# VHH binders against Putative inactive neutral ceramidase B (ASAH2B), part 1

Every score and structure here is a prediction.

Target 1, 165 residues: Putative inactive neutral ceramidase B (ASAH2B), of Homo sapiens (Human) (p0c7u1)
Amino acid sequence: MRQHRQFMDRTHYLLTFSSSETLLRLLLRIVDRAPKGRTFGDVLQPAKPEYRVGEVAEVIFVGANPKNSVQNQTHQTFLTVEKYEATSTSWQIVCNDASWETRFYWHKGLLGLSNATVEWHIPDTAQPGIYRIRYFGHNRKQDILKPAVILSFEGTSPAFEVVTI
Below, numbering starts at 1 at the first letter of every chain, in headers, positions and changes, except where a header shows other numbers; antibody chains are not in Kabat numbers.
F, E and O stand for the ipSAE by ESMFold2-Fast, ESMFold2 and OpenDDE, each averaged over both directions (binder to target, target to binder). V2 = 0.75 x the mean of E and O + 0.25 x the DockQ between their complexes.
Where letters were taken out, [cut] stands.
Atom coordinates printed by the task and the answers are left out, and those that the model quotes come from them; centres of patches stay.

## First folded at step 9 (VHH; from q3 with T107K)

Design r5
Fold by ESMFold2, look of step 10:
Structure r5 (fold): chain B 165 residues (1-165), chain A 121 residues (1-121)
Amino acid sequence: as target 1 above (165 residues)
Amino acid sequence: AVQLQASGGGFVQPGGSLRLSCAASGFTFSSYAMGWFRQAPGKEREFVSWISWRGGSTYYADSVKGRFTISRDNSKNTVYLQMNSLRAEDTATYYCAAEDLYYSSGKYDYWGQGTQVTVSS
């Protein structure tokens, strides 16, 4: 059984209750939630196992409102593309969300649910190798009778191979 | 049970060639990147070569570049190391290892018992 929530359009005029209730409902829309059985940064759609240069790698994560990262000011990047370096058994960043070849899309759903879509438009000059995509976010959590907190999270895609054409 | 069985070692004159094989069982070989390492007595284990799970990318230690070639045959669950122009400094026990990059641990999950390579005059 699926436990998905539908995405909502902006409905400013549909919030026609009393001023206090309307303001409360608007404030509650800024809280982030993960789907049942998942956590922020979980991979909803992995990349394909293999790409040629010039193709687009896409990963979808359980997301949170990107404005939370600005408010926290602890981490400024939303994504990295990393290449495996076998000699050091480590991952090296080859580009991030400031790079021309990456795209970040946030899709707001109902009641605090959202998705983050990361695309890497693989340049024709990309080196062959093993790559992954990482997502860095912050979720806003509000427990009853407690101040809201901003919590960091990260997601990491399964690795995929890039080959030349 | 997981096994990595390395073979093909032996005695060879300087300038000679050997081909090492590492046969894998007990795991999905095509989902693992494969590495070769070597260790001489009294020395630390060192990286030799690495190949991606589909074979599209390879890496070599500087000391072996141009002399060694890594390859794999996923239909035979086997990784190979072709060693040419062998030198005395290549004398070591050679180990194959497998790593799962899917969850990006950065560590080799499985190691073979090794095969001895001895290069002497």
Scores: ipSAE 0.357, ipTM 0.742, lowest interface PAE 3.2, mean pLDDT 83
Fold by OpenDDE, look of step 9:
Structure r5 (fold): chain B 165 residues (1-165), chain A 121 residues (1-121)
Amino acid sequence: as target 1 above (165 residues)
Amino acid sequence: AVQLQASGGGFVQPGGSLRLSCAASGFTFSSYAMGWFRQAPGKEREFVSWISWRGGSTYYADSVKGRFTISRDNSKNTVYLQMNSLRAEDTATYYCAAEDLYYSSGKYDYWGQGTQVTVSS
């Protein structure tokens, strides 16, 4: 069971809408869109290759409205921080969106575009190793005169290393 | 061409030491994590040790923990395995392997030729 986690819209731009954008919004309900050549979950800004404990790792993904996930919970969390375990050659979840060390920010853009920012406030007790951040979401797709469809997606950051001070 | 050349194997008595080296070429060494594996006759290949691309993190199999030390020198494109307090059960062919963890997981992209380690009285 996922605990409710407050997410913040940190993007507070004054948006001016063109007539065409307004018309499109009238014709089509607000749907999520990915930038051209991108898909939901794509990494727009990877984490730095290396962090020290106490620093904040940040990844920005192509996002979608978090509200889409409320009724369509394919995943139990919006994000995971995962550590590589060489002995098992697997990634182990060390944090999720319910963890105190993580932050999830949704930034609404124009015409259905949005970004998801995941922060991991690396605790001083974090073990050195290779980590990655994953993002889980749902996008709303709607074609003209068709019912809206909610689709799940996921993104995975490139790996980064955490080192001790 | 990608190459991983392991060396340093040989015969040693129980309690002895060996240092294995694995020289890499043909790829960006510093972008890969490196692992050591070993395979004894009639047994499956098993994990021995692992080191991150910058050497900031290491893993060891329980059977070698406290006895083996993995290290790397990226300026030389080489990963090392210092093996101390060797036991008869350490007898195996040792392999080095390179793993790209940047976008992949659980897969070693490159494998070297083995070097034989024999621990016997």
Scores: ipSAE 0.783, ipTM 0.906, lowest interface PAE 0.6, mean pLDDT 90
Fold by OpenDDE, fold request of step 14:
Structure r5 (fold): chain B 165 residues (1-165), chain A 121 residues (1-121)
Amino acid sequence: as target 1 above (165 residues)
Amino acid sequence: AVQLQASGGGFVQPGGSLRLSCAASGFTFSSYAMGWFRQAPGKEREFVSWISWRGGSTYYADSVKGRFTISRDNSKNTVYLQMNSLRAEDTATYYCAAEDLYYSSGKYDYWGQGTQVTVSS
């Protein structure tokens, strides 16, 4: 993937009491999970409604292990920054995970839970307008008596405005 | 009940000016982007202008750039369209519309009644 991506991996110690418990914990750790009532790509923390150029927009998503995306090429990027074009009523990609202006952080949680943080360091040259941040990932799913599968998911932040200084 | 009430239309000579107003009620006005559209007889409705929920961003159709100015006053739940240097081709029924831009785009949830603008010598 892209060179400037940073992964913050917080490893947690797993207490093992028995071989069966160890196996169960191992399986649970391998499978990605979303918080109760949530799904992958859901926004946990939206961006602020407004930013000035030079500031950093940040969105936190329900994430999954980014290594899953190495095995699946459904998405070519972990993130996009998109600008709304009112004339065409469409969103246009202005940045992706290869852009110097963006940062992607993966934070590993417990029992398969994880968060994905996307930052957009808004350049001084950014055009005023309405923007949004999208997250693209893959989650590992394990069904009983079936091989693990990798599924794609997408997240989209609420829109926010960028204004000049 | 949601309502958008457009007003300010009328008859003007070419080169004249009009100011349209659209008063909104029944929804959180400041959470919506606002657009102006127009429809001439026998033609499709066309985009005229757009303004973001905070008023920091605006868009205009090429045909009205430099002549029209969109603005809004969230304290009055009103969006405006200042139309200068009016031309015969600006003759149309003008409509105000509201768009939820936070979670969607390209869809206007609410539409007002039209106000007629007639530019004729």
Scores: ipSAE 0.768, ipTM 0.899, lowest interface PAE 0.6, mean pLDDT 91
Fold by ESMFold2, fold request of step 14:
Structure r5 (fold): chain B 165 residues (1-165), chain A 121 residues (1-121)
Amino acid sequence: as target 1 above (165 residues)
Amino acid sequence: AVQLQASGGGFVQPGGSLRLSCAASGFTFSSYAMGWFRQAPGKEREFVSWISWRGGSTYYADSVKGRFTISRDNSKNTVYLQMNSLRAEDTATYYCAAEDLYYSSGKYDYWGQGTQVTVSS
């Protein structure tokens, strides 16, 4: 009988502590966070320095929930693949997230952290040259006792070379 | 200290050939794309040619395409410009330059002092 009472008392303490912990977890599920010392769009894994046509280039960025881009009614694509044009010292978009050659994956982590993985399945017809991958996203920020804000961000991979042989 | 030492210039008659070399030191040559530029007296500096850091791709100005060939030897930290079928309008000081595209926004970080090419009959 006394053991039954003790069990209920311990259950009450656990539920009380669990409620506070649950509130914290629910708050962190609503917002996006970047790891300490990093910001949204930072490159976590660069592409390899070189690829042959037919290989898959992959970059991983500090990400945010892609629903933020839909809710923000943005017209910005999630990613671009760009080729360097040395004559003009400029970058030209060769494909984006609407292209059959690209993949975008969002990987939800713990407590508001997430990664965005961009793959470029390099077509056999790709021109040799210097390329980079860019990622465009929006993060939701809500500090306690403040209104939510949707902020845009971008990330740019280090360049890599594509060769035909 | 970074050095880009261009050499191989000189006097040549129209239709002749020259091979320019640019020896690099003081930076990791194999991590840089390399370019050749030229400037005649009283004219603006103009792009001539460019090669990626591993040599997998090249670009040429229309005025030299088919006559000039850029190449590099990363084991010797050297970029080359083979110049064939030279014309009087190719007369200029030729400069080599190094560009870090890894994090760069498309500007050249280092420039050589140049080598003179004079094409005259």
Scores: ipSAE 0.267, ipTM 0.680, lowest interface PAE 4.0, mean pLDDT 83
Fold by ESMFold2, fold request of step 14:
Structure r5 (fold): chain B 165 residues (1-165), chain A 121 residues (1-121)
Amino acid sequence: as target 1 above (165 residues)
Amino acid sequence: AVQLQASGGGFVQPGGSLRLSCAASGFTFSSYAMGWFRQAPGKEREFVSWISWRGGSTYYADSVKGRFTISRDNSKNTVYLQMNSLRAEDTATYYCAAEDLYYSSGKYDYWGQGTQVTVSS
């Protein structure tokens, strides 16, 4: 079979597509907002102070649309689980968002509000210790008559202890 | 005011044992992780041991592992260091310290004045 080639008025086509795509983007995009008195990454629900291996640690943060992190494409992880190393007084990453034992859930609220829920399904092989969960996100900010910007933010949970049974 | 009072030091022969105590007051002891450090004359203070606020996790410096045991009694606001098989190189002033990990402070907030341990024949 033979290919059909059609020539279109590219100037008119581009103007029409550009205007429609811009309008559609504005109608489908929701800027991110934080609740009054809060900032992005603030902890809304801390983990419990203690867990046994096999339980699920859960933290809820003031969130932002995860699409902003994908569009930013800085290759940053969006969550970590970290264990305290007392000999060096430092935190060591033990898993991240790519790990099988973590879950990330984003829930849209009204008028640009959202929550990010991070779960760590504590493996039976986890070492006893002090842990924390961190969230790394990006919010979309739109000022009147200005281009939208993508801003990074982070949140850190209060520490919690993991014990063996 | 906050106080960490270390006690239980003294003179002991090599191979002997001592138990140090650190009594805490002026803060919520059960919400703090506790550490032991030591400093010999002319040397920097070094980490000895650490225990989580509920006692479920412990750390030891390699030089003391298997010989020293850290424990705590939150009902008495006290942390202990059981020191067995003591050696001359364990001679130092031993300090207890408290660390608030809930807010990820990254440092020890309170320090005791220390208790002297001297190991020699």
Scores: ipSAE 0.313, ipTM 0.711, lowest interface PAE 3.5, mean pLDDT 83
Fold by ESMFold2, fold request of step 14:
Structure r5 (fold): chain B 165 residues (1-165), chain A 121 residues (1-121)
Amino acid sequence: as target 1 above (165 residues)
Amino acid sequence: AVQLQASGGGFVQPGGSLRLSCAASGFTFSSYAMGWFRQAPGKEREFVSWISWRGGSTYYADSVKGRFTISRDNSKNTVYLQMNSLRAEDTATYYCAAEDLYYSSGKYDYWGQGTQVTVSS
């Protein structure tokens, strides 16, 4: 009954040019959603507490469609790897999404859900220390009777240690 | 409930050595980076040394590099500061502090009451 009415609704809209355009826009709309109880940029899988140089650190975040960042046209970095500097109690960026040792993967799920996976292929030359991975994204929000809005968000992984042995 | 008990301070001559200890309780020590700070009367507290959770990474203030060594023993919940070639300007109360970087806090959550180090002829 649902399929029959939905098919008739599709046929109704497809047979009228203006109704077909409305249906097409709804079918092509890219909507980002976060899982229940989560927000964009939340960490779904933290890195391990410790890595040796040469290993791969991996973090998975609640993600959004990376095309939203292109539509923003801001030329923003969408990931950083940062090292803790204890003397100043601050974080310094040691590489980003343009670096050869990082990888970014977007995995589209159902109903607007998605994951962003960040890998850092730790170079043999990496300094021992405390590191974290950050993710910077944009989600598309659409409310009824309002224009679509592109919103920025960020996620920060729990810190992990890199050692030489 | 949380305690950072610093000990090992005392009176020592210039050029001498001293070993400070800081025993921790009431929190998961192995999840915290540890720092040593010092404060002389009338002066601001200054950074001395820092050690990561596992001990694989250390930092030192320029004024103590090559003379002081930080270490930790996670099985004893204790951080140490070996102080060699002591100078009059090292005279201060030395504090240990614990920092939780797992949630990216970037500040010290717990402070000890300190131990006095006095370097004089």
Scores: ipSAE 0.374, ipTM 0.745, lowest interface PAE 3.0, mean pLDDT 83

Design r5
Fold by OpenDDE, fold request of step 14:
Structure r5 (fold): chain B 165 residues (1-165), chain A 121 residues (1-121)
Amino acid sequence: as target 1 above (165 residues)
Amino acid sequence: AVQLQASGGGFVQPGGSLRLSCAASGFTFSSYAMGWFRQAPGKEREFVSWISWRGGSTYYADSVKGRFTISRDNSKNTVYLQMNSLRAEDTATYYCAAEDLYYSSGKYDYWGQGTQVTVSS
Protein backbone atom coordinates (compact mmCIF):
# COMPACT_ATOMS: atom_id res chain seq x y z
CA MET B 1 0.00 0.00 0.00
CA ARG B 2 1.28 3.42 -0.97
CA GLN B 3 1.68 5.89 1.86
CA HIS B 4 -0.80 8.75 1.79
CA ARG B 5 0.19 12.36 2.11
CA GLN B 6 -0.91 14.21 5.20
CA PHE B 7 -4.25 15.95 5.04
CA MET B 8 -5.28 19.13 6.83
CA ASP B 9 -8.39 19.71 8.92
CA ARG B 10 -9.16 23.41 9.14
CA THR B 11 -12.59 23.09 10.71
CA HIS B 12 -13.27 24.26 14.25
CA TYR B 13 -16.29 23.29 16.31
CA LEU B 14 -18.41 25.24 18.73
CA LEU B 15 -18.71 23.69 22.15
CA THR B 16 -22.16 23.20 23.64
CA PHE B 17 -23.00 23.42 27.33
CA SER B 18 -25.67 20.76 27.10
CA SER B 19 -24.39 17.30 27.95
CA SER B 20 -27.27 15.73 26.09
CA GLU B 21 -26.50 17.67 22.95
CA THR B 22 -22.83 16.81 23.27
CA LEU B 23 -23.61 13.14 23.64
CA LEU B 24 -25.99 13.24 20.70
CA ARG B 25 -23.39 14.95 18.54
CA LEU B 26 -20.79 12.43 19.61
CA LEU B 27 -23.04 9.53 18.72
CA LEU B 28 -23.97 11.07 15.39
CA ARG B 29 -20.33 11.75 14.56
CA ILE B 30 -19.52 8.07 14.91
CA VAL B 31 -21.29 7.55 11.61
CA ASP B 32 -20.40 9.38 8.42
CA ARG B 33 -23.34 11.15 6.81
CA ALA B 34 -24.01 12.77 3.48
CA PRO B 35 -26.26 15.80 3.04
CA LYS B 36 -29.88 15.13 2.21
CA GLY B 37 -30.25 14.10 -1.42
CA ARG B 38 -26.49 13.56 -1.77
CA THR B 39 -24.13 10.62 -1.52
CA PHE B 40 -20.48 10.24 -0.65
CA GLY B 41 -18.21 11.33 -3.47
CA ASP B 42 -20.73 13.78 -4.92
CA VAL B 43 -19.26 17.01 -6.19
CA LEU B 44 -20.28 20.04 -4.14
CA GLN B 45 -18.08 22.50 -6.01
CA PRO B 46 -16.66 21.65 -9.41
CA ALA B 47 -13.47 22.97 -10.91
CA LYS B 48 -13.60 25.89 -13.31
CA PRO B 49 -14.09 24.91 -16.94
CA GLU B 50 -10.64 26.19 -17.85
CA TYR B 51 -7.27 26.80 -16.18
CA ARG B 52 -3.90 28.05 -17.26
CA VAL B 53 -0.69 26.39 -16.25
CA GLY B 54 0.47 27.80 -12.92
CA GLU B 55 -3.07 28.10 -11.57
CA VAL B 56 -4.74 25.95 -8.91
CA ALA B 57 -7.63 23.66 -9.77
CA GLU B 58 -9.97 22.95 -6.84
CA VAL B 59 -12.84 20.50 -6.35
CA ILE B 60 -14.95 19.96 -3.22
CA PHE B 61 -16.59 16.57 -2.61
CA VAL B 62 -18.98 15.10 -0.09
CA GLY B 63 -16.44 13.45 2.15
CA ALA B 64 -16.00 10.90 4.90
CA ASN B 65 -13.47 10.47 7.67
CA PRO B 66 -10.12 9.62 6.07
CA LYS B 67 -9.21 7.33 8.99
CA ASN B 68 -11.74 4.83 7.62
CA SER B 69 -9.36 4.18 4.74
CA VAL B 70 -6.71 2.91 7.16
CA GLN B 71 -8.75 -0.22 7.83
CA ASN B 72 -9.67 -0.76 4.21
CA GLN B 73 -7.18 -1.14 1.36
CA THR B 74 -9.65 -0.83 -1.50
CA HIS B 75 -8.06 2.47 -2.50
CA GLN B 76 -4.34 3.17 -2.62
CA THR B 77 -4.75 6.95 -2.76
CA PHE B 78 -7.24 9.62 -1.68
CA LEU B 79 -7.13 11.36 -5.03
CA THR B 80 -5.98 11.27 -8.62
CA VAL B 81 -5.51 13.86 -11.31
CA GLU B 82 -6.17 12.28 -14.66
CA LYS B 83 -5.57 13.45 -18.22
CA TYR B 84 -7.61 12.36 -21.19
CA GLU B 85 -5.73 10.67 -24.04
CA ALA B 86 -7.77 10.93 -27.20
CA THR B 87 -5.65 8.43 -29.13
CA SER B 88 -6.54 5.65 -26.69
CA THR B 89 -9.85 7.17 -25.46
CA SER B 90 -8.68 6.64 -21.89
CA TRP B 91 -7.88 8.60 -18.74
CA GLN B 92 -4.29 8.47 -17.53
CA ILE B 93 -3.23 9.20 -13.97
CA VAL B 94 -0.73 12.07 -13.86
CA CYS B 95 -0.86 12.77 -10.10
CA ASN B 96 -2.01 11.16 -6.86
CA ASP B 97 -2.05 12.15 -3.19
CA ALA B 98 1.70 11.53 -2.96
CA SER B 99 2.46 14.06 -5.68
CA TRP B 100 3.98 17.43 -4.79
CA GLU B 101 1.41 19.16 -7.01
CA THR B 102 -1.67 18.00 -5.07
CA ARG B 103 -3.28 18.93 -1.74
CA PHE B 104 -5.98 17.07 0.18
CA TYR B 105 -8.02 18.84 2.86
CA TRP B 106 -10.65 17.13 4.99
CA HIS B 107 -13.14 19.49 6.63
CA LYS B 108 -15.06 17.95 9.49
CA GLY B 109 -18.63 19.18 9.85
CA LEU B 110 -21.47 18.59 12.28
CA LEU B 111 -23.60 15.49 12.71
CA GLY B 112 -21.26 13.27 10.71
CA LEU B 113 -21.06 15.59 7.71
CA SER B 114 -17.73 16.41 6.11
CA ASN B 115 -16.17 17.78 2.93
CA ALA B 116 -13.08 16.76 1.03
CA THR B 117 -11.20 19.43 -0.92
CA VAL B 118 -8.71 18.47 -3.60
CA GLU B 119 -6.28 21.00 -5.04
CA TRP B 120 -4.08 20.52 -8.05
CA HIS B 121 -1.34 23.09 -8.37
CA ILE B 122 -0.97 22.91 -12.11
CA PRO B 123 2.74 22.87 -12.92
CA ASP B 124 4.24 24.95 -15.71
CA THR B 125 5.27 21.69 -17.32
CA ALA B 126 1.70 20.40 -17.51
CA GLN B 127 0.63 19.53 -21.02
CA PRO B 128 -2.43 21.24 -22.46
CA GLY B 129 -5.48 19.02 -22.50
CA ILE B 130 -8.58 17.79 -20.72
CA TYR B 131 -8.24 16.79 -17.06
CA ARG B 132 -10.38 15.56 -14.18
CA ILE B 133 -9.99 15.09 -10.43
CA ARG B 134 -11.12 11.96 -8.61
CA TYR B 135 -11.67 11.36 -4.89
CA PHE B 136 -11.48 7.96 -3.19
CA GLY B 137 -12.79 7.38 0.32
CA HIS B 138 -14.49 5.13 2.82
CA ASN B 139 -17.56 5.89 4.91
CA ARG B 140 -18.51 4.32 8.22
CA LYS B 141 -22.06 3.00 8.41
CA GLN B 142 -23.71 1.93 11.66
CA ASP B 143 -27.07 0.22 11.79
CA ILE B 144 -28.95 -0.52 14.98
CA LEU B 145 -27.79 -3.76 16.62
CA LYS B 146 -25.32 -4.42 13.80
CA PRO B 147 -21.56 -4.06 13.64
CA ALA B 148 -20.19 -1.00 11.93
CA VAL B 149 -19.44 -1.42 8.25
CA ILE B 150 -16.82 0.42 6.21
CA LEU B 151 -17.93 1.09 2.64
CA SER B 152 -15.82 2.37 -0.22
CA PHE B 153 -16.90 5.19 -2.52
CA GLU B 154 -15.56 7.22 -5.42
CA GLY B 155 -16.12 10.73 -6.74
CA THR B 156 -15.27 12.19 -10.12
CA SER B 157 -15.26 15.87 -11.02
CA PRO B 158 -16.55 17.25 -14.25
CA ALA B 159 -13.70 17.57 -16.70
CA PHE B 160 -11.84 20.84 -17.24
CA GLU B 161 -9.33 22.13 -19.76
CA VAL B 162 -5.76 23.22 -19.12
CA VAL B 163 -4.23 25.68 -21.57
CA THR B 164 -0.80 27.23 -21.96
CA ILE B 165 -0.05 30.81 -20.97
CA ALA A 1 -33.05 14.48 -33.56
CA VAL A 2 -29.27 14.28 -33.36
CA GLN A 3 -27.47 14.57 -36.67
CA LEU A 4 -23.86 14.77 -37.86
CA GLN A 5 -23.55 15.55 -41.55
CA ALA A 6 -20.09 15.09 -43.05
CA SER A 7 -19.05 16.52 -46.43
CA GLY A 8 -16.01 17.55 -48.47
CA GLY A 9 -14.78 14.15 -49.58
CA GLY A 10 -13.77 13.37 -53.16
CA PHE A 11 -11.00 12.35 -55.54
CA VAL A 12 -7.56 13.91 -55.33
CA GLN A 13 -4.06 13.17 -56.61
CA PRO A 14 -1.19 12.35 -54.26
CA GLY A 15 0.16 15.54 -52.71
CA GLY A 16 -3.23 17.23 -53.04
CA SER A 17 -5.51 18.70 -50.38
CA LEU A 18 -9.10 18.31 -49.15
CA ARG A 19 -11.13 19.97 -46.42
CA LEU A 20 -13.80 17.94 -44.66
CA SER A 21 -16.71 19.48 -42.76
CA CYS A 22 -19.09 17.98 -40.23
CA ALA A 23 -22.24 19.92 -39.37
CA ALA A 24 -23.94 19.03 -36.08
CA SER A 25 -27.54 19.49 -34.93
CA GLY A 26 -29.87 18.22 -32.21
CA PHE A 27 -27.44 18.59 -29.29
CA THR A 28 -25.35 21.23 -27.51
CA PHE A 29 -22.35 21.20 -29.83
CA SER A 30 -20.08 23.31 -27.60
CA SER A 31 -20.39 20.76 -24.77
CA TYR A 32 -18.84 17.97 -26.82
CA ALA A 33 -15.38 17.14 -28.01
CA MET A 34 -15.23 16.13 -31.66
CA GLY A 35 -13.25 13.40 -33.39
CA TRP A 36 -12.47 12.26 -36.90
CA PHE A 37 -12.08 8.59 -37.78
CA ARG A 38 -11.46 6.73 -41.02
CA GLN A 39 -11.99 3.24 -42.34
CA ALA A 40 -10.27 1.80 -45.40
CA PRO A 41 -11.62 -1.25 -47.23
CA GLY A 42 -10.82 -4.44 -45.36
CA LYS A 43 -9.37 -2.52 -42.40
CA GLU A 44 -10.67 -1.53 -38.99
CA ARG A 45 -11.83 1.97 -38.19
CA GLU A 46 -8.94 4.05 -36.89
CA PHE A 47 -8.55 7.31 -34.99
CA VAL A 48 -7.45 10.31 -37.06
CA SER A 49 -7.87 13.49 -35.00
CA TRP A 50 -9.60 15.01 -31.96
CA ILE A 51 -10.46 18.52 -30.72
CA SER A 52 -11.70 19.69 -27.31
CA TRP A 53 -15.01 21.48 -26.80
CA ARG A 54 -13.38 24.92 -26.79
CA GLY A 55 -10.79 24.05 -29.43
CA GLY A 56 -7.87 24.63 -27.08
CA SER A 57 -6.55 21.08 -27.33
CA THR A 58 -6.01 18.79 -30.31
CA TYR A 59 -4.74 15.27 -30.95
CA TYR A 60 -3.53 13.57 -34.12
CA ALA A 61 -2.67 10.05 -35.14
CA ASP A 62 1.04 9.68 -35.87
CA SER A 63 0.25 8.86 -39.49
CA VAL A 64 -1.34 12.28 -40.10
CA LYS A 65 0.72 14.58 -37.85
CA GLY A 66 2.06 17.58 -39.70
CA ARG A 67 -0.33 17.01 -42.62
CA PHE A 68 -3.83 17.23 -41.11
CA THR A 69 -5.34 20.05 -39.05
CA ILE A 70 -8.54 19.80 -37.02
CA SER A 71 -10.56 22.91 -36.13
CA ARG A 72 -14.07 23.88 -35.09
CA ASP A 73 -16.52 26.77 -35.25
CA ASN A 74 -19.00 26.56 -32.41
CA SER A 75 -21.07 29.41 -33.85
CA LYS A 76 -21.72 27.19 -36.86
CA ASN A 77 -21.87 23.88 -34.98
CA THR A 78 -19.21 22.55 -37.36
CA VAL A 79 -15.91 20.67 -37.05
CA TYR A 80 -13.36 20.66 -39.88
CA LEU A 81 -10.45 18.50 -41.02
CA GLN A 82 -7.93 20.15 -43.33
CA MET A 83 -5.99 17.41 -45.09
CA ASN A 84 -2.76 18.37 -46.88
CA SER A 85 -0.06 16.33 -48.61
CA LEU A 86 -2.48 13.48 -49.11
CA ARG A 87 -1.15 9.98 -49.74
CA ALA A 88 -2.62 6.84 -51.26
CA GLU A 89 -2.81 5.30 -47.77
CA ASP A 90 -5.16 8.13 -46.70
CA THR A 91 -7.85 6.64 -48.95
CA ALA A 92 -10.80 5.78 -46.70
CA THR A 93 -14.30 6.67 -45.60
CA TYR A 94 -14.03 9.45 -43.03
CA TYR A 95 -16.42 9.76 -40.07
CA CYS A 96 -17.00 12.51 -37.53
CA ALA A 97 -18.12 11.74 -33.98
CA ALA A 98 -19.14 13.65 -30.83
CA GLU A 99 -17.82 12.81 -27.37
CA ASP A 100 -19.12 14.00 -23.99
CA LEU A 101 -16.08 14.36 -21.76
CA TYR A 102 -17.59 16.82 -19.30
CA TYR A 103 -18.87 13.97 -17.18
CA SER A 104 -16.06 11.68 -18.31
CA SER A 105 -18.03 9.27 -20.44
CA GLY A 106 -14.95 8.49 -22.53
CA LYS A 107 -17.27 7.27 -25.25
CA TYR A 108 -18.42 8.76 -28.51
CA ASP A 109 -22.17 9.26 -28.21
CA TYR A 110 -22.97 10.32 -31.75
CA TRP A 111 -21.62 9.29 -35.14
CA GLY A 112 -22.11 10.82 -38.55
CA GLN A 113 -22.41 9.26 -41.96
CA GLY A 114 -19.12 8.75 -43.76
CA THR A 115 -17.64 10.82 -46.58
CA GLN A 116 -15.35 9.06 -49.07
CA VAL A 117 -11.79 10.28 -49.68
CA THR A 118 -9.88 8.70 -52.56
CA VAL A 119 -6.23 9.54 -53.21
CA SER A 120 -5.07 8.16 -56.55
CA SER A 121 -2.94 9.07 -59.56
Scores: ipSAE 0.772, ipTM 0.901, lowest interface PAE 0.6, mean pLDDT 90
Fold by OpenDDE, fold request of step 14:
Structure r5 (fold): chain B 165 residues (1-165), chain A 121 residues (1-121)
Amino acid sequence: as target 1 above (165 residues)
Amino acid sequence: AVQLQASGGGFVQPGGSLRLSCAASGFTFSSYAMGWFRQAPGKEREFVSWISWRGGSTYYADSVKGRFTISRDNSKNTVYLQMNSLRAEDTATYYCAAEDLYYSSGKYDYWGQGTQVTVSS
């Protein structure tokens, strides 16, 4: 039984649109945008370098509207928490967006900008090691007089260490 | 220039001990995890041990677990491998390597020259 994705739309900003913006919105479906010099999935705020078990790791990514993922299921989850395994030199998924330990927040900004916040509530049972958080999304791209295109993207946080108390 | 200089290898009898050192230079040592590998004659290079950049996490191959201990001193830019209860099958050339896990997927960026460990009666 697949647990439903636990994400919340935290729109804390009042979006004021100019008349021109309103007109464009009427003509075009909302297009996701990344900040200048950035791309979707880029890390805006990394996790702390080190956490103790029981703490909350948080990463903020350049996001896109999570509703875009309804139309494209390239990604099976909005997020993963991954632990590095030195013996196999690989990253192993320990949590996803269906996990009780994770939270996904989408914050809508202005002019198609948005942030995705991933929280990992580090359980007391978490093993010490190196971890990372990944974000998976879809952005809506639309050019004038062209059909909208849904593109997949992914972001990966810098790694951080989890230590015991 | 980046350099990893391993030392401490030699000849030892079964049951003996050795301490390997790997001195790093030319890069930010504290930003890298460190690993030890070994290669025996006619065999592929194999993982031996690993330590995180802060030293809070360690990994060991099953074959050396309980016998080997990895440690590091970031103030000295050095990683160590204490090898106890050495066996004939531990005979190999040992290599240290540096891994950038901050952004990397697990690639070792730098490798040192090997130091020979020979366990024989």
Scores: ipSAE 0.771, ipTM 0.902, lowest interface PAE 0.6, mean pLDDT 91

